VHH binders against UPF0301 protein Anae109_0457. Designs and how they scored, part 2

Target 1, 199 residues: UPF0301 protein Anae109_0457, of Anaeromyxobacter sp. (a7h7h6)
Amino acid sequence: MPSPAPSGLAPGFLVAAPALGDPNFAGSLVLMAEHHGEGALGFVVNRPGPVTVAEVLASVDEDLRRAAEANGRAGAPVLVGGPVQPERLWILFRPGGIGADAEGAVPVGNGLSLGGSRELLEALVRAPRGDPFLLLLGYAGWAPMQVEREVAAGAWVPLELEGSDLVFDVPLEQRWETAVRRLGLEPGGFLVGGGGASA

## First folded at step 5 (VHH; from S13, 13 letters changed)

Design T2
Fold by ESMFold2, look of step 14:
Structure T2 (fold): chain B 199 residues (1-199), chain A 126 residues (1-126)
Amino acid sequence: as target 1 above (199 residues)
Amino acid sequence: QVQLVESGGGLVQAGGSLRLSCAASGRTFSSYAMGWYRQAPGKQRELVAAISSGGSTRYGDFVKGRFTISRGNAKNTVYLQMNSLSVEDTAVYYCAAEPKYGSLFYSPSGTIYDYWGQGTQVTVSS
């Protein structure tokens, strides 16, 4: 008797089971931006990379870097969003000022929006009231039915997206354990079924 | 790294048809969403058509059923069939990966760039 296939995982999180061995996803918290019949799109939101926001902004324009530094927004690491297209830059943000009206910004849901254009990046950095944002390189992708099978096998545990605090307010190193506690579990007490995401 | 090369542009009379091709070099071409954009002189780039990895399509408002985007994963190619062309369709047409969210990239060498093809000129004469 097969487990029911889950659907509608976006918007939401996938919490990696502790025994998930894939080095791209071990210990990860994944924000799911899309989930439909053609597959799924998500981002690891707790894995810092070697590139800083300041370095990305400087490559665009030194004045942009300085504007971000003046507002305390340049010191964070760029996150490793996943193994697919590791040069692809993504912008995840909590819209307010410019974000509600920005071209190329797509709502994820529950106070999160996603984009990846130069124009959006410049607008977010230069905005006087500064919508919170983070940068990611790469993404996680799932083929049709793949994420459903991995959830059914116990590799991931879905968690509802309630607000944006896991993405913007909880420190990176605490995000996975915070998500586990919101599921009503103790970190390290997880049951696991193996598997992992790929693409 | 995905590389995109457009072809199939040229001069065509109003009412005519063209088929644009975008050859993609990629490790997993079938997993990418792809799109066509165009830019006429003095205008901003605008969406023409997009196709998801699973084959779902969407079109810019001006298309009005005249164009069809498709993908041939066996050939690593995205196509734009353009019918009933008018002078207003004259533009450089660009192929891009995952156009829904934009296509900004940051290379290992520390260079930021937009990932578009080089473009192919379409000119519609009256």
Scores: ipSAE 0.334, ipTM 0.740, lowest interface PAE 1.5, mean pLDDT 81
Fold by ESMFold2 at other seeds, look of step 5:
Order: C-alpha cells, then sequence, then structure tokens
Structure T2 (fold): chain B 199 residues (1-199), chain A 126 residues (1-126)
C-alpha cells in the first residue's frame, strides 16, 4: 500500500464545516474508506434518500424483504452516499463473523466493512444475529491531493474513527452534531455566519 | 447507466497470447479501480486482475505472472495481456469497475442488477 491505513484520512471521518456550500456535502458526515496517493473514497453517512431498504430488498426477492421486516430493518432509508455512480449500491456493515467470507467484503477499519455484492446483501439480511448494516447509493471521490487541500481550506474537519458506533448506534439525524461534539466543539460554536445548507 | 465494453477475445492455441481491453463509460464518474473477472462453464466467477487509477495491481493466484493488467491513457480503460495460455484459461472474461467491492446496482426504475457487461469469450485449444 502506498498510503497504509490509518496513516491518512482513512479510516476516519470528515465533518463538513458550516461554510461548505456544495449541495452534495453541506451538513454531511463522510466516512473515509480509502485515502492514498491516487485520491480518496468516502461515503456520506447521514443523508437519507427517497429509496427504502424494503424497496431494494423487494427488488431482489420478496422473501428477503419480509425477512428484513421481521428484524425491523426494512423501513430504514437507503442513504445518499455521494454523487458518483448514484445507482451503485454499497453495503456498510459491522461484521460479527457472518459476512466475513462473503465475496467482495473489504475491511475499512475499526469494526466496519464495505461491500457491494448480492450475496453479501442476502447474507446480512438473513443472518440470525442481525449484524448491523446500511445501504448507500453512490459515493464520494477525490482526486490526488484534493481532499488535503479541502481540509487545509477549512471545508472539512477530520475526526478519528474510534469505533463503529457513530455509524450504527447514533441516529442518522444526530451524526453530524455528535461528530462536532467529539471534536471538542459545540455545534453552535462551530456554526459561523450564513451558509448554503437548507434548514 | 454505466457501460462496459470488452473486446479482444477469441480462439487461441495453448501457449499463445491474447490482449483484452475494456472501456467504461456512462453518465457518472468512472471508478478509481477497474479489473477483470472470468467465468468458465459450471464455475464461479473469479478475480483475474485489478488495477487502481494510480497503477497498483492485484492478481488472482492462478495468474502466476502470466497476465499483466495495465491502464490506458484514459483512466476508464484497462487492458489485460494474457500470455502462456492453457486450456484452463478458457472462460468468458468480464471487466468491472471497483471489482473488489462487487458491482451491484439499483436503478431509478426500481431494478436491482449486477453489471458485468456481455463479456468476451476466450477459448484455448489443444
Amino acid sequence: as target 1 above (199 residues)
Amino acid sequence: QVQLVESGGGLVQAGGSLRLSCAASGRTFSSYAMGWYRQAPGKQRELVAAISSGGSTRYGDFVKGRFTISRGNAKNTVYLQMNSLSVEDTAVYYCAAEPKYGSLFYSPSGTIYDYWGQGTQVTVSS
């Protein structure tokens, strides 16, 4: 690896500063899965989209949707992970062992794994333990040195990935605020002037 | 819609060579990594080779130095040079974007699908 984990921004989070006006990232918390000399790959983890987990699962197999309903996992929104390939489905999960051998599963660090295969999706939904997972459509990409310049310009504040709780245990509408508090800031103190974000 | 166009397959004698190519295009940005899978009749798809946008490569264990993946001048184009081919290399070869994560898609029309393209047949004789 030219940029071994966790020597860079991945694994980790980027917390959008209030002045960040880009509609794709305003108010976002981004999980960084890769960061190396060739660029970076990340996922917005606090932006719900119009598609539900139930809708995705029903398109695979109606029995899969019903299995997810039995565990209370069918009603959650699929997240908008970023603007790149907005139809590409990603699975972010906390492995308890059940998904470890699945095709395409890749550790991202600190109790998080990432994948995007049909077999992984089915395994996670049917797992007896109910290992936590999120579905996302699309991703965020950065060219070489781009994310570093954006951090230096104050658009993002890096936050260390201490574990998987911020992704799976904190409600999605509280994730940005919780990340700000973990930086030692109050959300009101972090907010400055106006911004491009919607209320 | 992401479009993957594979070419370069065909019939070749054992010990021979082929060069496969793949271009990805569509309304979205191309991935930072691309690669090749193959599937022989009755077998599971298996990774052949992958290359990142910066040129880092990974190969399936069966390759054993015989194949080389490279990226063209456009970041969304890759090549697979296959040398010293044997009958066990007979398969349909598919290209993929970000192959280490899989290629599952959910369309705006509500359809889930794997996008592996049509593939290109490689047949090694004798």
Scores: ipSAE 0.465, ipTM 0.787, lowest interface PAE 0.9, mean pLDDT 80

## First folded at step 6 (VHH)

Design R2
Fold by ESMFold2 at other seeds, look of step 6:
Structure R2 (fold): chain B 199 residues (1-199), chain A 126 residues (1-126)
Amino acid sequence: as target 1 above (199 residues)
Amino acid sequence: EVQLVESGGGLVQPGGSLRLSCAASGRTFSSYAMAWYRQAPGKGRELVAGISSGGSTSYADSVKGRFTISRDNAKNTLYLQMNSLRPEDTAVYYCAARTIYDTSPKYGSLFYSDYWGQGTLVTVSS
């Protein structure tokens, strides 16, 4: 009995299997923002990088950094979203006062929106409501059918996106293990599958 | 896309002065925000002073009134004038250049790049 390729992975998460050895993705939790016939787009949401939000904002202007510090939003690390275009900055946010599609942002689903413009960054930092946001550098990309084959091979386990808590509320170092437990697995216990099915 | 080379570090007595330079090569210097950072042994890196592409400056509280950041866009050079030096100013000082730009109307294609020099050692001791 064959193991069909999965579909509909976005919005959702991919949880890296323990045996996944690629240093870009070992131990990662990936938020899937797009998945369609041309491929897939996702972001590692549990890997802090060396750059802080304050440092990015100071590059725009010092006044913006000061505004973010006043609201306690400047000390977080910028995440390493993946190996593709590692200088490309992405903004992941939970819309409230800022609309889900404001300033060129695109809804991902279930309380998450994605953008990458200067105007969006400034709007989020200066907004009267303190809508939560994360900054990420780079992304993960998959060619057509690539992510489906990797799931079928047991490299990733899909997890539904129920809400935004894994992205905004669970501490970075706990996100992977929290995702594993939501799948009904123990963090040390699940295995990479043997490469599909035969019957 | 830009190389940064610090110079001017050395040994100086407490109360003395030192001027650090950071020579930039490559892309147009005038478009970068620039900063000095320092790292004492066993400590994390800390921001000392910053200067925007437009010339606006900022300083850490620990150096305000004693240090002055400046830039000479004609010479592609960043400076840090350090006066009234104290033993706690002993560190490796790093020059950093940063830029952010947006090239896309949909999603935005915001890019953040930073570049670092190799550092210059400043030692303040009797």
Scores: ipSAE 0.053, ipTM 0.518, lowest interface PAE 5.2, mean pLDDT 82
Fold by ESMFold2, look of step 8:
Structure R2 (fold): chain B 199 residues (1-199), chain A 126 residues (1-126)
Amino acid sequence: as target 1 above (199 residues)
Amino acid sequence: EVQLVESGGGLVQPGGSLRLSCAASGRTFSSYAMAWYRQAPGKGRELVAGISSGGSTSYADSVKGRFTISRDNAKNTLYLQMNSLRPEDTAVYYCAARTIYDTSPKYGSLFYSDYWGQGTLVTVSS
């Protein structure tokens, strides 16, 4: 599989334009993890779901839930990462130690990694250091040329991935608006024509 | 596919008891973590009690010592014995079944699923 161009959509964000009406993506900020000739893979990072991290962990082991609560790691909602495979659990994290060697973890870029194993989940929860992580259910997928067509049609505006703050530091409710402002736009006046706010 | 049906709710006076049942149909009841949740009008849904597939139990602080969760894997049934009921226990009670599984523990593809019943109303009042 050939790698995408260095200036491709992954790693990066897609910012949903206001006119995007698809209920799966309206108002969304999408982290793009892969973009290549066979398509693209991304995760909505600003849509909370009804399941909490604590509830997922309790399904594995009640002691794991308690460990996460003791370290302040269990209170967040699991995010709705997208409509594809909505039962598939993903772990988005900023490795600072043991997560860097996790088998199957895939770097996204700029200090973000993606994984999906039970071993990784347990390691992140039990680690005293407290490396930040998010849980997501499902993902967004694009067929070949699909995401390029959607960007050209003005449904998405690409935003460069410069760090992990939009994923871990900015509150969920502010992520889309923060991304729009980083493109040089005001959220209330955001327009999709003319190629958007390329950066 | 798991279907969950709660029963045993009703009107009861403070200090009374009720036993809720949750009949499960479908595969692999013994493999699921099970739980009871409740939702009072205008409030969010809260966890009341949980029981793992291995039988380990947990309880919300507000119900410890009064409620007992149990499961009968041979009958595919989850129970909640509710004693010393108080007006604040008034709510719709929901049965939930949850699983997390890994199709490749070494190389990881985790899946999480939950299933919910339709609820049974418990009213505690004079």
Scores: ipSAE 0.077, ipTM 0.550, lowest interface PAE 4.7, mean pLDDT 82

Design U2 (from S13 with S56K)
Fold by ESMFold2 at other seeds, look of step 18:
Structure U2 (fold): chain B 199 residues (1-199), chain A 126 residues (1-126)
Amino acid sequence: as target 1 above (199 residues)
Amino acid sequence: EVQLVESGGGLVQPGGSLRLSCAASGRTFSSYAMAWYRQAPGKGRELVAGISSGGKTSYADSVKGRFTISRDNAKNTLYLQMNSLRPEDTAVYYCAAEPKYGSLFYSPSGTIYDYWGQGTLVTVSS
């Protein structure tokens, strides 16, 4: 798509162009949670890390881990959300029954909420309806005007956030390719030139 | 489990001053937004002052002009200078890292922690 407005990339996704070589972001799909005149905040949602959800929950309370395992909610990896503050734990969830602003969480956009409190983590695991959530460590940050320049330079292709299926329903290894196809592009066949996105 | 340590609280008369400190340990905190919160007896925690990683400050209306937040990134220390203290400023004061969405962390050693201090009591008593 054409060049976005300076504050129009959140909520939304950035899809890494094939030529993006930065090891923190190569092949990534990034959920954008904030974009304003002072910068941007996002999360890589397709890069698994070495820590499991079960390990995080056991660190809180062994009974919490067991509750999540009994409901099939502990088996996923914790994602690497980005290089900034790599010990910072984030929770993305599909609110459903627990509510979009429960326990200090903040709605991000259609079907997604973001939080980072112990109380939220416990509430999600113990909720009877089993609303899906992801855990992430770290985030991606952009200085003022930085993300705009990177989009204009062809490093990223913006994708609208319509729902939460790319975050919760599409398998990790398919998320980037699925996002590319939703842009009307072919994963092996698109190029993004300097200063702009291609068709 | 405490990763932030507040100090400088105490008893003071109305109109007095105190300076609170918050020492961070175990890593540079220059990339974190930092804040002071307070909790009066029987009330919830409320934001008092914040400072971004770039040094931009913000204040609750009730303290603006009386309190000053600052940071020394070389010393990993956050400060709150409190002047013209009033009895309604009586509370436990907490420092926190990245409080906007919550401040939960998971260390490489497998420990979950909340990047909040344990608090320092300020009592303003006539």
Scores: ipSAE 0.475, ipTM 0.778, lowest interface PAE 1.0, mean pLDDT 84
Fold by ESMFold2 at other seeds, look of step 8:
Structure U2 (fold): chain B 199 residues (1-199), chain A 126 residues (1-126)
Amino acid sequence: as target 1 above (199 residues)
Amino acid sequence: EVQLVESGGGLVQPGGSLRLSCAASGRTFSSYAMAWYRQAPGKGRELVAGISSGGKTSYADSVKGRFTISRDNAKNTLYLQMNSLRPEDTAVYYCAAEPKYGSLFYSPSGTIYDYWGQGTLVTVSS
């Protein structure tokens, strides 16, 4: 049996290829936060869910929701990050002046940090600068060697993480096709091959 | 995912010893910092002892020298050895995973919550 080997898929993205038919991942763009001998951890960053950021913040503290609404930071949907632990709340953010001191904040790379603590959430919302953040429920997990096998089989196309704009600046519905273009591919050709995303 | 179940609580005389266990499940147990907390009747929860993923320990002043936190990554188990027990150690003891990223959850009913075990009662003296 072959030994597990290191792979450089994190930090980075996996772009769902046209052949990928799994309903959990068809048409998805996945941010890879960890990739090591025990497996991999990632988040679908282009699949909105029914829960809003405002709803999550209100469950913490109504004053927190009002603060976020006043600064235009409560209107986004919470994303469906993946099928594992669908109640687990995750925070992706672009640190500016906070998050470095918050419990549980971990750099992913290239202007992205990941966390999941109440203290981090409150700090992000209350900060005067308004560092950008996304909330996600659930995550994507891979067993040892699983993601490597799926990439080799053509289910995913890796894309380098060169900045955080795909996560924070590109609209949700455009993220997959923007990622395809950055791979040097035409989204239209990719779409006719069964990639699932529509213009 | 990780599940936390405490055990080993009970009734003990002053000066006695007791060993608490916290069984954790999950592929990444060894990557968690872990901690024991306690809550006496009518009081808030307080941190008792912590242990990093690398095995570094810390203790509240009130228990230093009497309590020892340890972990067994092969068994996915956190321990608290409590020696020289005093009546003021009477409390419900909780374990918590201090995960690398935090453990915040949002339920379908709209409730936000953190990850804690259910607790095990330690009573010093009848």
Scores: ipSAE 0.418, ipTM 0.771, lowest interface PAE 1.1, mean pLDDT 82
Fold by ESMFold2, look of step 10:
Structure U2 (fold): chain B 199 residues (1-199), chain A 126 residues (1-126)
Amino acid sequence: as target 1 above (199 residues)
Amino acid sequence: EVQLVESGGGLVQPGGSLRLSCAASGRTFSSYAMAWYRQAPGKGRELVAGISSGGKTSYADSVKGRFTISRDNAKNTLYLQMNSLRPEDTAVYYCAAEPKYGSLFYSPSGTIYDYWGQGTLVTVSS
C-alpha cells in the first residue's frame, strides 16, 4: 500500500459556505485533522450538543468530575463533531504538561492535538495547571477525492490553521463568523460556486 | 453499546493455519476501522493487522505475507487468516474498533467504554 500524499487541507479549517445545504454541516467550522489519498478526517468545532463535560467525567469517576469542577472545566458542552460514529469520544487539546504524551495523541499542528483515550482524558483533567481541552462526539469523514471536489464546487472555503485560538479562545457561536472575517469575507453574504453536497 | 467477540483460536502445529473471527453486535460495524492485536505471555499488546472502513489493509512486518485481514460488513464480522504459523505467533488475539487515536466511546445511555474484544488464545507448538 502506497503512503498517502500530504494535502493542503490538513491541518486547517473548512468554513461552510452559506449555500451549503447539508444539515450536518450548514453554518459549520470544521477543523481538518487528516487529509491524504485515502480521504479526510475533520471535526465540527462550533456545534454544541446536549451532553456536558461534567456528565462524561462522572461516567468515568465522580472524583474526576469533582476535579474538573474545582478547576472550572466541567460546565462546557460536549461538541457534536460530525455525523460519523456519534458515540466516539474525541479530545481536542492545546498541548503542554502531562497529557501531551498519552498513547494515541497526535499533533494536528500549531498548538493543537487530538486524542481519544481514557488515559488522556484523566491526565488532562487531573493536571495541576491543566491544558485547555474540548470533548467531541462523532466526526466528519470524506472518501478519497471527496473533500477536494466539495472545495472545488464551492461548498467549503479553506482557512489556514494559524494557531489554536479559533478553537479555544473564540466563543462557539462566533467561530464561523470569525473564520469568515479572517478570509476577508462578509458573513452576511458571500457565495462560492456550486454548493455541492458531501457524502 | 456494541460488543466484539473473538473466536477461532486453538492449538496448531508450526506451519499450520488458523482463521480467527470477530463478531460485532450492532449496526455500526461497517463505519469502523478495525484491527487485530495480540499479547504474548508476559509481553505488551501489539498491533498485528488493520483494515479501514473502505477495506484498505495494513500489517505488522512480523506477519506480512502470512496473515490476511478481511471484513464482511453484511455479517458484521472481522477475520484474520493466519498461515505459516510460528511459535512466536503464540498469543491472545484481540479485535478492536478504531484504535488509531484511542477507542473511547460515550453511549447515549451515559456510559463510557473501550471497544475491545475479550480475546482468543492461539498456541503454536511443535
Scores: ipSAE 0.441, ipTM 0.752, lowest interface PAE 1.1, mean pLDDT 83
Fold by ESMFold2, look of step 18:
Structure U2 (fold): chain B 199 residues (1-199), chain A 126 residues (1-126)
Amino acid sequence: as target 1 above (199 residues)
Amino acid sequence: EVQLVESGGGLVQPGGSLRLSCAASGRTFSSYAMAWYRQAPGKGRELVAGISSGGKTSYADSVKGRFTISRDNAKNTLYLQMNSLRPEDTAVYYCAAEPKYGSLFYSPSGTIYDYWGQGTLVTVSS
């Protein structure tokens, strides 16, 4: 007898609701790359970390860092993508000169592709078009049925992926608020939580 | 911080068998798809066999029916059983974490690294 399939939240976003107190995810906007019966994979796209893109590129080699600086692409922070595998480096990019299905890349949807190889990183930095990309360390993972339960409990509000602008064009610090407005909510009202600190 | 160390290579006669091991240290590999690659002299690396985190296996056509990949997640060890070895199987064999998206890491100390082993040589010769 077949089991019902869970609802698909990928590709898409999860917007952290005010009640979500987990310090890994409070105030976060999560890009969902995979969602299936075995669980889900996502990335926090609005949390800067202490490492810069320049530092990562320099650790590959100095000429890669110099190439990125020469075209204005080295100054951004590496994002904290989530608590799982915090040394795992991910590359999220808007395809252009580098195709969405280039070796080492997997399309997410709607102008977003994801990878995590040295070859992809070098190709993106050296591409003459200067395709937008960002780097993340770590990811968010959900066990089977976990993300569905968290959405049902009101910890996350799903937002459809209408394009890649929220990831590449909206400034980091404005992404959560922009996502809330796209849900038809006012961020001020959405942020009003219960009184007092919790233990 | 992660290291993959291959062992079990050596010289064997055609038709012989070897079992390669790949031990992970520092971090568990249980969440990764794992793979064996090989590199013959003067050639690029080629995929030999893969195994998903859930245990599903795949093989290059050239080794199907002769090689068996397996994993023991409790021991953080990947295996390649190689039977009916041929001279064209002569290569350095590498294990790697081969997740769908690649396997690049950046350590807190500022070191970039891949999740690959250093290799073990298999020579098949009469």
Scores: ipSAE 0.417, ipTM 0.763, lowest interface PAE 1.2, mean pLDDT 83
Fold by ESMFold2 at other seeds, look of step 7:
Structure U2 (fold): chain B 199 residues (1-199), chain A 126 residues (1-126)
Amino acid sequence: as target 1 above (199 residues)
Amino acid sequence: EVQLVESGGGLVQPGGSLRLSCAASGRTFSSYAMAWYRQAPGKGRELVAGISSGGKTSYADSVKGRFTISRDNAKNTLYLQMNSLRPEDTAVYYCAAEPKYGSLFYSPSGTIYDYWGQGTLVTVSS
């Protein structure tokens, strides 16, 4: 049995297969931010939670809430990023005005950056160029070799990260099915094990 | 998990010196990068200084040459030596572990909070 090797699942997506029954991940699209011999880190990007971005910003500073509302940037739900550390706030953004390597941010690649600091949140909200961002609570974690075995067992189908559009431009309800189509599958066939036949 | 407790803040005159300490417990301290941040009244938190697990240091331009970050892995302690203090250095100073992504939290009750420690106040005034 070979030792764990570096893997290419990050950056990228994992698309939950229909047989994946875990309530934390059923029907999910997961953005993979890290994957290495010690495990993996990812975020569910299609599961809205009950908290709004406006509510989070108001708890930081009411002026931040007002700034975001004035710029139309406060209406989205905070996403449920996964079951680990469900109070941990993460910021996923499409860098532009503040740059991919802004203070407190780490590039994921292909038009995405990740952070989790108050300073980053304030910078994104106050920037004259309103870089798009998402807020997430919690994350998905995998132990060494765990994600590889789950992929091999058919629980997840890897999808390469082509850009940031699945995270920012595709509506939440359509992200999973859009990912399935990018794999060359029809969502109906993938869901029930049948084939999509079109050419 | 790393738990952080800052100490060493206080009132000091301009031109004076002060040394802050941050005691860490839990997981192995020596494997973490560490940093000091500060928050002045009416401003956001800003990075002051960082130190890698291997001891490589970095500083904000505003404190270069006056502040020195260091770590003692045997004591699980991070230090900030602050010399030539100025009124604009007045702030609450925070230490943080693995600041790569930050450590911001939002509770179910609607409270935002950080796990950088509670901070230690430094006041520089005549």
Scores: ipSAE 0.327, ipTM 0.733, lowest interface PAE 1.4, mean pLDDT 82

